VHH binders against q3afa8. Designs and how they scored, part 29

Target 1, 265 residues: q3afa8
Amino acid sequence: MDKASLGIGIFDSGVGGVTVLKELINLLPGENFYYLGDTAHVPYGSKSKEELLILGDAIIRFFLKLGVKMVVFACNTSSAITLPILKERYPVLMEGMLEPLRKNMPAKAKVGVLATEATVKSGLYQKKLMETNKFQEVYMIACPQYVPLIEKGIVSGKEVEEATREYFEPLLKEEVRDVVLGCTHYPFLTETIQKLYPKIQVIDPAAYVAREVYRKLKENKLLGENGGKVQFYVTGDEKSLKNLGSLYLGYNIDRVQKIDLEVIV
Below, E stands for the ipSAE of ESMFold2; O stands for the ipSAE of OpenDDE; V2 stands for 0.75 times the mean of E and O plus 0.25 times the DockQ between their complexes.

## First folded at step 15 (VHH; framework vhh_nb_b201)

Design u2 (at its last look DockQ between E and O 0.90; V2 from the best seeds 0.80)
Fold by OpenDDE, look of step 15:
Structure u2 (fold): chain B 265 residues (1-265), chain A 126 residues (1-126)
Amino acid sequence: as target 1 above (265 residues)
Amino acid sequence: QVQLQESGGGLVQAGGSLRLSCAASGFTFSSYAMGWYRQAPGKEREFVATITSGGSTYYADSVKGRFTISRDNAKNTVYLQMNSLKPEDTAVYYCAAVRVFTYYGSRVYPEAFDYWGQGTQVTVSS
C-alpha cells in the first residue's frame, strides 16, 4: 500500500477540533481525513495524565487500524500532556496544537492568549510559550464564557461582544496587538473579534498546525493526491459535532459513526 | 548575562519607610515588566508589586496604599517605595522580571519566570 494514500487522523475531546480540520482541508485538499470526537470522555482538562494516556493509546490504535499516515492532536490538553509520550510509542507521524505555534510564530514583545480557565490554570501553555524566548510578556486571559456560547451556536451578537470586551480590556490597556486563540473552539469567534478590534492580529494555531502538517508530509514524501474525503467519528453524543461542525465547515455533516474505544477511565 | 541587584533594605521601625532599588543589566529592561516579591521565614514567596513595560501597576492586597512601585528605564532600575511599614512586612525582598500576567475577570496574577535577584533583607521592628 502506498503510504501516501493513507489518511490523516484528527482527534479532539469534542467539536473544537473541526476548526483544525477546516485548516487542514484548506491546505491539504488531496488528503483524506478521519475526525474523531471523543465526546464520551469530555472534558479532557479534568482528567489525570494516566487517564489521558489510556484514551490516547486507544485513539492512536483506532487510527492505525483505519490506516493513517499521521495523527493530529487537535486538543490542547492532549498536545501538552500525552503527545510527547505517545509519539515515542507509535511509529506514526504526530502533530499537536502547541509546537507548530511555538516553532513558527514570530517573536513579539507582547502576546495575548485567550484560553479556557482550565488551560490557564494548568500553567503549561504560558510556560511553553515562555520557553521559546520569543516573548517578553505573555498575557493569559481566561475566557469562561466563550465555550458555552459557542456550544450554543452563539458566535456573534451582544453576549459574545460583551464577553469579548471584558476579555480584551487588559490586552488593550497593555497595547497588546497579537492575540492567540488558545482554544480550538475560539476560531468560531474570529469574525466577531475582528469586527470589534480590527487592529488586533488574531492568531489561530490551527493555521500553524496545518502548515506544519504539510511540511512534515512533504518532507517524508507522504503528500496525498487522491484525497478529499472526511469521515467523522464520535465516542458519545454526536449532536454538537453535527451542528457546530456543519456550521464551521460550511456543509452538513450527515454521517457520523459512533465507536467504542473500549476503555474505562 | 542577566543581572538583577537589589539594594535599600535594612532595619526600620514600625511606621517607617524604606525605598528598595533593583538595578538590571543584561537584557532590554524597558521591554520587560518588573516586580517585587518577598519571602518571610517559614513562608512561601509571595507577590508584592509589579509594573508592566507599559507602566501599569499591580499590588498585593496586603501592601496596597502603602507601597509604590516605579521604574526608570534610563537607569534600568525598578523601585519599591515602602511606607507605613509593619512587622509583617519583614522578609527578603526579591526583584524579578515579570513575564506572565494571568487574568481571571478583574483579578490579575503576575508571575515571574526566569530572572531573579539575590534579594535584600527588610526587617521591621515593633
Scores: ipSAE 0.834, ipTM 0.940, lowest interface PAE 0.4, mean pLDDT 94
Fold by ESMFold2, look of step 15:
Structure u2 (fold): chain B 265 residues (1-265), chain A 126 residues (1-126)
Amino acid sequence: as target 1 above (265 residues)
Amino acid sequence: QVQLQESGGGLVQAGGSLRLSCAASGFTFSSYAMGWYRQAPGKEREFVATITSGGSTYYADSVKGRFTISRDNAKNTVYLQMNSLKPEDTAVYYCAAVRVFTYYGSRVYPEAFDYWGQGTQVTVSS
């Protein structure tokens, strides 16, 4: 069981990847996880493909030194731009945010996507969803109030509900019933959204990612049995991970190690 | 096979009117947002108007108050009523299925993808 006892590396540019981590912990309790937030280099959405590849290479090498059997790209930008290239450079298993969503979402006439202004302006989600031909109308909603509220620890109550009603107004008008959480922060808001709109199916891609990770590990006979440990790393500021990450996971993240990525050009 | 066929274009004097029609087939018309885009020679194709499957309408600033989009789901047809035409309206007008609506508060940015008509020429003479 030499390789099966190796851990799973998970990275994002910030705290958002903990939403994927939570689903992985729940589905794969026998695994060890290494979470890296590359907070020294956030935001990823404004970086060139070359810059993202350099960072991705460094992150994968960091995880290989820790001893991983798989790397999860818990960043939509990295999943789209770097994963296809990096999977050809390294023999380690890889999974990202986009392909599990594309694979597992059923065809729907309409779908909504809640996202940051930066994500919406990138055009990435729009393009990837349209390429599936599963949807006739895609409603992309820029949600500028959400991240500031979530970072203040405000995930319920009047302020969040008012912002949510504003963002959902066009979705309700057009009778959209399936809404994708297109930002790594937004799963914090699932309970509030469901309270306001119990008939809306909130879709967090993280669950699909976790299922695909499980399938790949099982297929390759790499499922672990005696794990259950989670280690946290950042390259810069750790505040968001310790605050928002702890809140989302339901336990205190008090052991965050700061690292410097070894960049090779 | 999705097919969009425009009609109703032609030559018209400034200040006149035209009504464009777009007959659609090969998909469930009532489930799609429909729209009009136009392209003048040497310019990029630009958004004109759209009507969602739910009936909401959106217009480019340059045509607001002069153009009206409508749809008849029983006939699988979308229309563009064009009044008070100006020489600047001269373009090839394309019918399209509008597939993405991006919302920044009250601002909406409609985008069409792979379902386009062949276009109909509108020429507005001084």
Scores: ipSAE 0.691, ipTM 0.857, lowest interface PAE 0.5, mean pLDDT 89
ESMFold2 (binder alone), look of step 15: mean pLDDT 84; pTM 0.860

Design u3 (at its last look DockQ between E and O 0.49; V2 from the best seeds 0.00; counts 0 for: pae O 3.5 > 2, unsure alone 63.5 < 65)
Fold by OpenDDE, look of step 15:
Structure u3 (fold): chain B 265 residues (1-265), chain A 126 residues (1-126)
Amino acid sequence: as target 1 above (265 residues)
Amino acid sequence: QVQLQESGGGLVQAGGSLRLSCAASGFTFSSYAMGWYRQAPGKEREFVATITSGGSTYYADSVKGRFTISRDNAKNTVYLQMNSLKPEDTAVYYCAAVYVFTYYGSRVYPEAFDYWGQGTQVTVSS
């Protein structure tokens, strides 16, 4: 079996990973994708490393059983915590949300990062960015209103704008011009953010991820030519994936397969 | 070896002034945001003031208008000018260095401090 004909696995704890999927589809139209939302175990941010590893192992095994040539961790938590470990455990290409950004993002004196409270509290995201020595200052912005709004399909309007103004106030004060979307949900708000702040460069890590995935596949002569299919999987509720995923991808997600990872965490 | 050494503390009467200094060594001072915290007996450590590597300043509400934070990169030193001191300002004052700021709404907090000083006692008598 031509390894290049195998698909790419993408997983997230929820539906946010569809924003990464979108970028991958755009850049890699010849690939087949398997998207897994681990909705039975969301959120990942509150889980221990051990729990995340258990889930990670099960997810990787699931993808390997399907036949994948690469697995994309479309989850910031997993990218930071489990990816470095899992990449050593399994003989499959892996990529996450953070390393492509760390590797390829231009140096800036100041950078803002919009993120969930959990991400901000963990300190891992900003630590990893600072380790690159590309930034003098990193301003982490907790955005607790964003995910709830996005999950409701509210990506524009007064509520989003008001929240955005609140979150950007300190960034503007510090004359920050580059803002990273530190949550996979947040690309839903890119248009609204840009409308409010056209001079701000909004940085979507998903774009960096897609480019890095392309690079790795090319380097390993694994680029597909006859793909274009996407299969969706969930471990729990499928409603959010169907609704929000359809909204973001621009087509209706009608087929979602429920799977059991056969783990207890 | 990284060192933060506070100085300038002491006993002062209410309404008086003190100037704290924090001498830093062992790291690239100009790249770090510097801050002051304080801890009163029986209370939690609280934010007082911070100055970013770019020179922006932030203050706790309780000290706004009275305290001024500044830095001299050539001397690797951060200062806290404390005016109109009150008994409530009595505490051990700590110097800290950090790269990262966290924002919750409009509030700014230095996070992920890399280095802390040993502290200097400030006592304001009534």
Scores: ipSAE 0.030, ipTM 0.380, lowest interface PAE 3.5, mean pLDDT 90
Fold by ESMFold2, look of step 15:
Structure u3 (fold): chain B 265 residues (1-265), chain A 126 residues (1-126)
Amino acid sequence: as target 1 above (265 residues)
Amino acid sequence: QVQLQESGGGLVQAGGSLRLSCAASGFTFSSYAMGWYRQAPGKEREFVATITSGGSTYYADSVKGRFTISRDNAKNTVYLQMNSLKPEDTAVYYCAAVYVFTYYGSRVYPEAFDYWGQGTQVTVSS
């Protein structure tokens, strides 16, 4: 069969990967996508390296049975811990969240990052950004109010604007112009942020992931022509994907197939 | 080659003052946050003060109101004015480029990584 007609597998521990999926659909409308939320094993952030490798291995084998030319690790934890190892085990193209950010961020004197308290405390984003040598000052902002508001469906109005003004106060003081959305929920807030601060460039890393997927497919002569299908899978509860995922994608996710991963211990 | 060179340390009586200087070269000084860290014998290096490229200042709680950081971009130099010195301020003081500012509400946690000076000794006698 024609390898270029194979699909693209995308996985996350839950619904967060739909932010990457949305960017991929927009940039690559000729491709077929398989989205897997590993909801039976969420959260990934508390799992050992060994557990994550076992799950990642099973997920890649699942995608290979479906027929994929590329696997996208739409999970920051899996991208950092498992992708470098699993890339050596399988002859399929892979892309994650961290290298596209590193490769595509333009050089700037200053950059801001909005993130959850857990992400800020981890040190992951600041370390990755500093490794680029592109930035002299990195401003990490813990945003504890954002996820609760977004999960209630509140993405505009007084509450979000007040929280946003608080979070942006240090960024405005230091004249930061480029702000990275360091959480998969935060793209819902882009319009509100841009309304309040039209001179700030809001950067969603998912767009960089989509760009790098495009580049890898093009370089390997694997761009598809006759796709456009998206198929959704979960390993456990599908409610979060159908609710939050549908809200983010802007259409109803009607068909979700439950699967059991073949885990080898 | 990035170079940071501290000067101005010495012996001072408690309650006295010192001004530290740090001359920088090998990078675009005006684009970097700069800071001072200190290390007493047997202790971990700790944050003292930082000034962003835009001129905003942040201080460790132990030095607020006594120390003032400033910069002169034309001379590629950062300064630390230390007043009301205490024996607890005795340490080697290091100049550094400060790369990361982490905010939890009003609290800020500045962090330096690669570019450090060799240090200047400050000794505060009782």
Scores: ipSAE 0.634, ipTM 0.850, lowest interface PAE 0.8, mean pLDDT 88
ESMFold2 (binder alone), look of step 15: mean pLDDT 82; pTM 0.838

Design u4 (at its last look DockQ between E and O 0.92; V2 from the best seeds 0.00; counts 0 for: unsure alone 64.7 < 65)
Fold by OpenDDE, look of step 15:
Structure u4 (fold): chain B 265 residues (1-265), chain A 126 residues (1-126)
Amino acid sequence: as target 1 above (265 residues)
Amino acid sequence: QVQLQESGGGLVQAGGSLRLSCAASGFTFSSYAMGWYRQAPGKEREFVATITSGGSTYYADSVKGRFTISRDNAKNTVYLQMNSLKPEDTAVYYCARVQVFTYYGSRVYPEAFDYWGQGTQVTVSS
């Protein structure tokens, strides 16, 4: 079997990864994708490294069984914690959310980062950004209102706008013009954010991820030519994926296969 | 080579004032936020004050109203004016580049990332 004909695995703890999937589909129309939402074990942010590794191993094995040529960690937590370890354990190309951004994002004097409280609290995101020496000042904004709103399908309107104004206040004060979406859910709010702040450059890491995936596949002569299929999997509840995923992707997700990772964490 | 050098520390009586200076070199000073931290004996280093490259200032609650941070970009120097000093202010004061600002609602947590001065001793007597 031509290795280039194999699919690309994408996983997240939930539905947020569909924003990454969308970018990948757009840039890589010749590829087949397997999307896994590990909804049985969400959230990942509260799990230990050991737990995340157990889940990570199971997920990678799952994808390998399906036949993939690459696995994309469409989860910030996994990208930061488990990807560096798992990439050494398995002979499959891997990519995450943070490294493509770190590698390819242009230098800026100031950068804002919208992220979950857990992400901000971990300190890993800002640390990794600072290690690039691309930024003199990083403004990390905890956005606790965003995910709950998005999960309810609220991506526009007064409530989102009010939250956004609150979160952007310090960024505007410091004249920050570049703002990174530090959560895979947040691209749902891009339109609303841009409407409120048209002069702000909203940076979606998913775009960088897609480009890096393309680069790696090309470099390894693994670009697919006859793809276009997407299969969805979940380990728990499928409702969020069906509803929000459909909304973001612009088509109805009708078929979601439930799987068991056969792990206890 | 990035260098930060504190000066202005010393012994002062309670209620007195000191002005600390931090001379910076080896980087574009005006592009960075600067800050002051302090460490008392047996205690952890704590944030005191910071000034962003844009001129915004933040202070620890314990020094608000008494301390003022400022900067002179032409001189590559950040200052800490300390008024109404208390014995509790006794510590080694460190100058640092502050590169990360974390916002939780109305709370701001500045964090120094890479470079620190050697510190200057401030002693406030009763």
Scores: ipSAE 0.849, ipTM 0.947, lowest interface PAE 0.4, mean pLDDT 94
Fold by ESMFold2, look of step 15:
Structure u4 (fold): chain B 265 residues (1-265), chain A 126 residues (1-126)
Amino acid sequence: as target 1 above (265 residues)
Amino acid sequence: QVQLQESGGGLVQAGGSLRLSCAASGFTFSSYAMGWYRQAPGKEREFVATITSGGSTYYADSVKGRFTISRDNAKNTVYLQMNSLKPEDTAVYYCARVQVFTYYGSRVYPEAFDYWGQGTQVTVSS
């Protein structure tokens, strides 16, 4: 009966999940959020399935101690590999990065994905998209210039436009109209991309995640009221969360609690 | 169900030519990229050529200038014209639906994940 007052746990291996958190705060201002960056164990993309399950299990148990009604996997690797398994182990609602995209994006002949070199090399993002059976041709574009520019605060102007034209060249050649932002940094580039290519539909998975979280909470009669608090946690270094995280959220993250995950092997 | 059936393989002398065909059924052929891959004995399957639904073509460096991929959407067929054949072109050639095109700068890596043909043997003798 009192589950609606519980918070929402959100985790990523680092700072990337704050763009998902931003969308959640904006769409669900009545909810309390707990954000965990597992910075002691980054990168997740190089870990075995067994390692990721051990970490994910510990993260879910941490959130359960805090009192959550839902856990958001704001990590593409964890969403693909661990969420389907952990969902069966715990009674808490769960949502990830890729299923909201699958549910909310209509079937399309062609889709482009802008992603980091690491994401592209992993093969996991494109595999999840192909498993949807919604797309006939998927164009994965490695975008190494984007994160450095964004980290310098450069989200518009000639440097970003030049990089964007290079990355979009193959997409334009193949007449791709739908482009997914496959990195949590890239939502800040949406305005620049739309200026250069007004006929291209930019798709931010974070926005879909927030919509699916809202839908699941509503369907389960778990929408909260009079919340609005956000608590930040890391397992290791907190610099990126305080710097990049504050940039993405539009306010200063002053207090970050360092925790040690209780792993069971 | 998706079916891909290759034909046109055989034995050919070095320097010769051969044309492979792949008849497709069970899906909307014109909406998919199609491609050719090959596998020599004891080696992994490697990309040869692909043609997108829009008609763009991509080739492995080892076959550029010698091989030409084309498609006929009215016949649901993709072709591989192989000219100036070399003994190293000897392999089983597979027709596939190509679904992913990965770009690292100017380099593109086409990948097939869901449907493959049975393969047709191409043997190039010296």
Scores: ipSAE 0.701, ipTM 0.888, lowest interface PAE 0.5, mean pLDDT 89
ESMFold2 (binder alone), look of step 15: mean pLDDT 81; pTM 0.823

Design u5 (at its last look DockQ between E and O 0.93; V2 from the best seeds 0.83)
Fold by ESMFold2, look of step 15:
Structure u5 (fold): chain B 265 residues (1-265), chain A 126 residues (1-126)
Amino acid sequence: as target 1 above (265 residues)
Amino acid sequence: QVQLQESGGGLVQAGGSLRLSCAASGFTFSSYAMGWYRQAPGKEREFVATITSSGSTYYADSVKGRFTISRDNAKNTVYLQMNSLKPEDTAVYYCARVAVFTYYGSRVYPEAFDYWGQGTQVTVSS
């Protein structure tokens, strides 16, 4: 048995995690991936810590049955709240959204963060960025219009451009040139943002997650060579994954298996 | 190390003026936002004014139009000109490095983290 041939499990509360999956596929083409969208229990941002731990525990056990060498928490809420606890419960390698950002952001005088109101209110990105001592001024922008537009499949055009100009106005005023996408949905908007502001460096933490996954696999002698398979799972609605997920990944998601986490526990 | 030293506090009559100064050392002053916070007895420390490295200014609603923040990067000093003082302005005023600016629409919430002065007392008599 070769541990390096085991897969990588990736989960999110919904479709947003495909933005992390895309970066992983691009950087690690020799790996097998299992993507789980826990769509029966979305949104995670409204759930208690105890419920999130129960769900995370069930998800990790599901991945262990599939045969994984690593689990990627492609959800900012799960990365902050559950990963530190679940890492203690399971010997499998784990990576999330926040520590790769903290470790890999280059030093800059100023940085902007586009995030949901919930993420901004939590203080998660502020804390992680300030802990680095890499930034002198951090500009947190609450972007309440973005997720509703993205969920409707609207990632370009007048509505998105108007919202984007509003959100970027303070960033332009303060001459911020590096902007972090603080939600796993926001990479769907990268082309629109870059069209409007070609000189702004858009930073997707998903790329840092992929880099840290690579480093952990290499350090543990677990890099795969003969993979390349991706399997998709949901616990509820699969339509968003098949539609938005296929669009973002650039290929058709043919098979999605529906599972029930409660029967796994 | 980082040092922030306030001066210019004192006793003043209502309607009067004071100018606070904060001398900074131990860091590249011109690259950081600076601000003033105040704390009245029994109250939490609260935001008063900030000036970013680019020169943008933001004020708490309670002082807008009466207080003016400014900076002199050649002297590594930030100032707070306080006019039309009221008894409710009585507090210890702290100079700080401001690191985070949070925007909800047009509203901004500046936040300082780890670098504060020792404070200077401002007392406004009726």
Scores: ipSAE 0.738, ipTM 0.897, lowest interface PAE 0.5, mean pLDDT 89
Fold by OpenDDE, look of step 15:
Structure u5 (fold): chain B 265 residues (1-265), chain A 126 residues (1-126)
Amino acid sequence: as target 1 above (265 residues)
Amino acid sequence: QVQLQESGGGLVQAGGSLRLSCAASGFTFSSYAMGWYRQAPGKEREFVATITSSGSTYYADSVKGRFTISRDNAKNTVYLQMNSLKPEDTAVYYCARVAVFTYYGSRVYPEAFDYWGQGTQVTVSS
């Protein structure tokens, strides 16, 4: 079997990863994708490293059983915590949310980052950004209102706008022009954010991820030519994936397969 | 080579004033936020004040209204004017580049990332 004909696995703790999937589909139309939402174990942000590794191992094994040539960690938590370990354990290409951005994002004097409270609290995101020496000032904004709104399908309107105005106040004050979406859910709000602040450069890490995935596949002569299929999997509830995933991808997700990772965490 | 050098510390009576200076070199000073931290004996280092590259200022609650941070980009210097000093202000004061500003609602948490001065001793007697 031609290894290039194998699919790409994408996983997240929930539906946020579909924003990454969309970018990958757009840039890599010749690829087949397997998307896994680990909805049975959400949220990942509150789990220990050990727990995340148990889940990570199970997820990688799941993808390997399906036959993948690459696994994309469409989860910031997993990208930061487990990816560096798992990439050494398994002989499959891996990519996460943060490294492509770190590697390829142009230097800026100031950068804003919208992220969940958990991400901000971890300190890992800002640390990794600062280690690049690309930024003199990083403004981390905890955005606790965003995910709940997005999960309800509220991606525009008064509530989102009010929250956005609140979150952007310090960024505007500090004359920040570049703002990173530090959560995989947040691209749902790109249009709303851009409408409110047309002069702000909104940076979606998913675009960087897609480009890096392309680069790696090309470098390894693993680019697919006859793909275009997407299979969706969940470990728990499928409603969010069906509803929000369909909304973001622009087509109805009709089939979602429930799987058991066979782990206890 | 990045260098930060504090000066202006000393002994002062309660209610008195001091002005600390931090001379910076080895980097484009105007492009960085600068800040002051302090560490009292037996205590952890704590944030005191910061000034962003755009000139915004933030202060610890314990020094608000008494301390003023400012900068002179032409001189590559950040200052801390300390008025109405209290014995509780006794500490080694450190100058630092401040790189990360974390916002939780109305709360701002400035964090130094890479470079610190050697510190200057401030002692406030009762």
Scores: ipSAE 0.856, ipTM 0.951, lowest interface PAE 0.3, mean pLDDT 94
ESMFold2 (binder alone), look of step 15: mean pLDDT 83; pTM 0.832

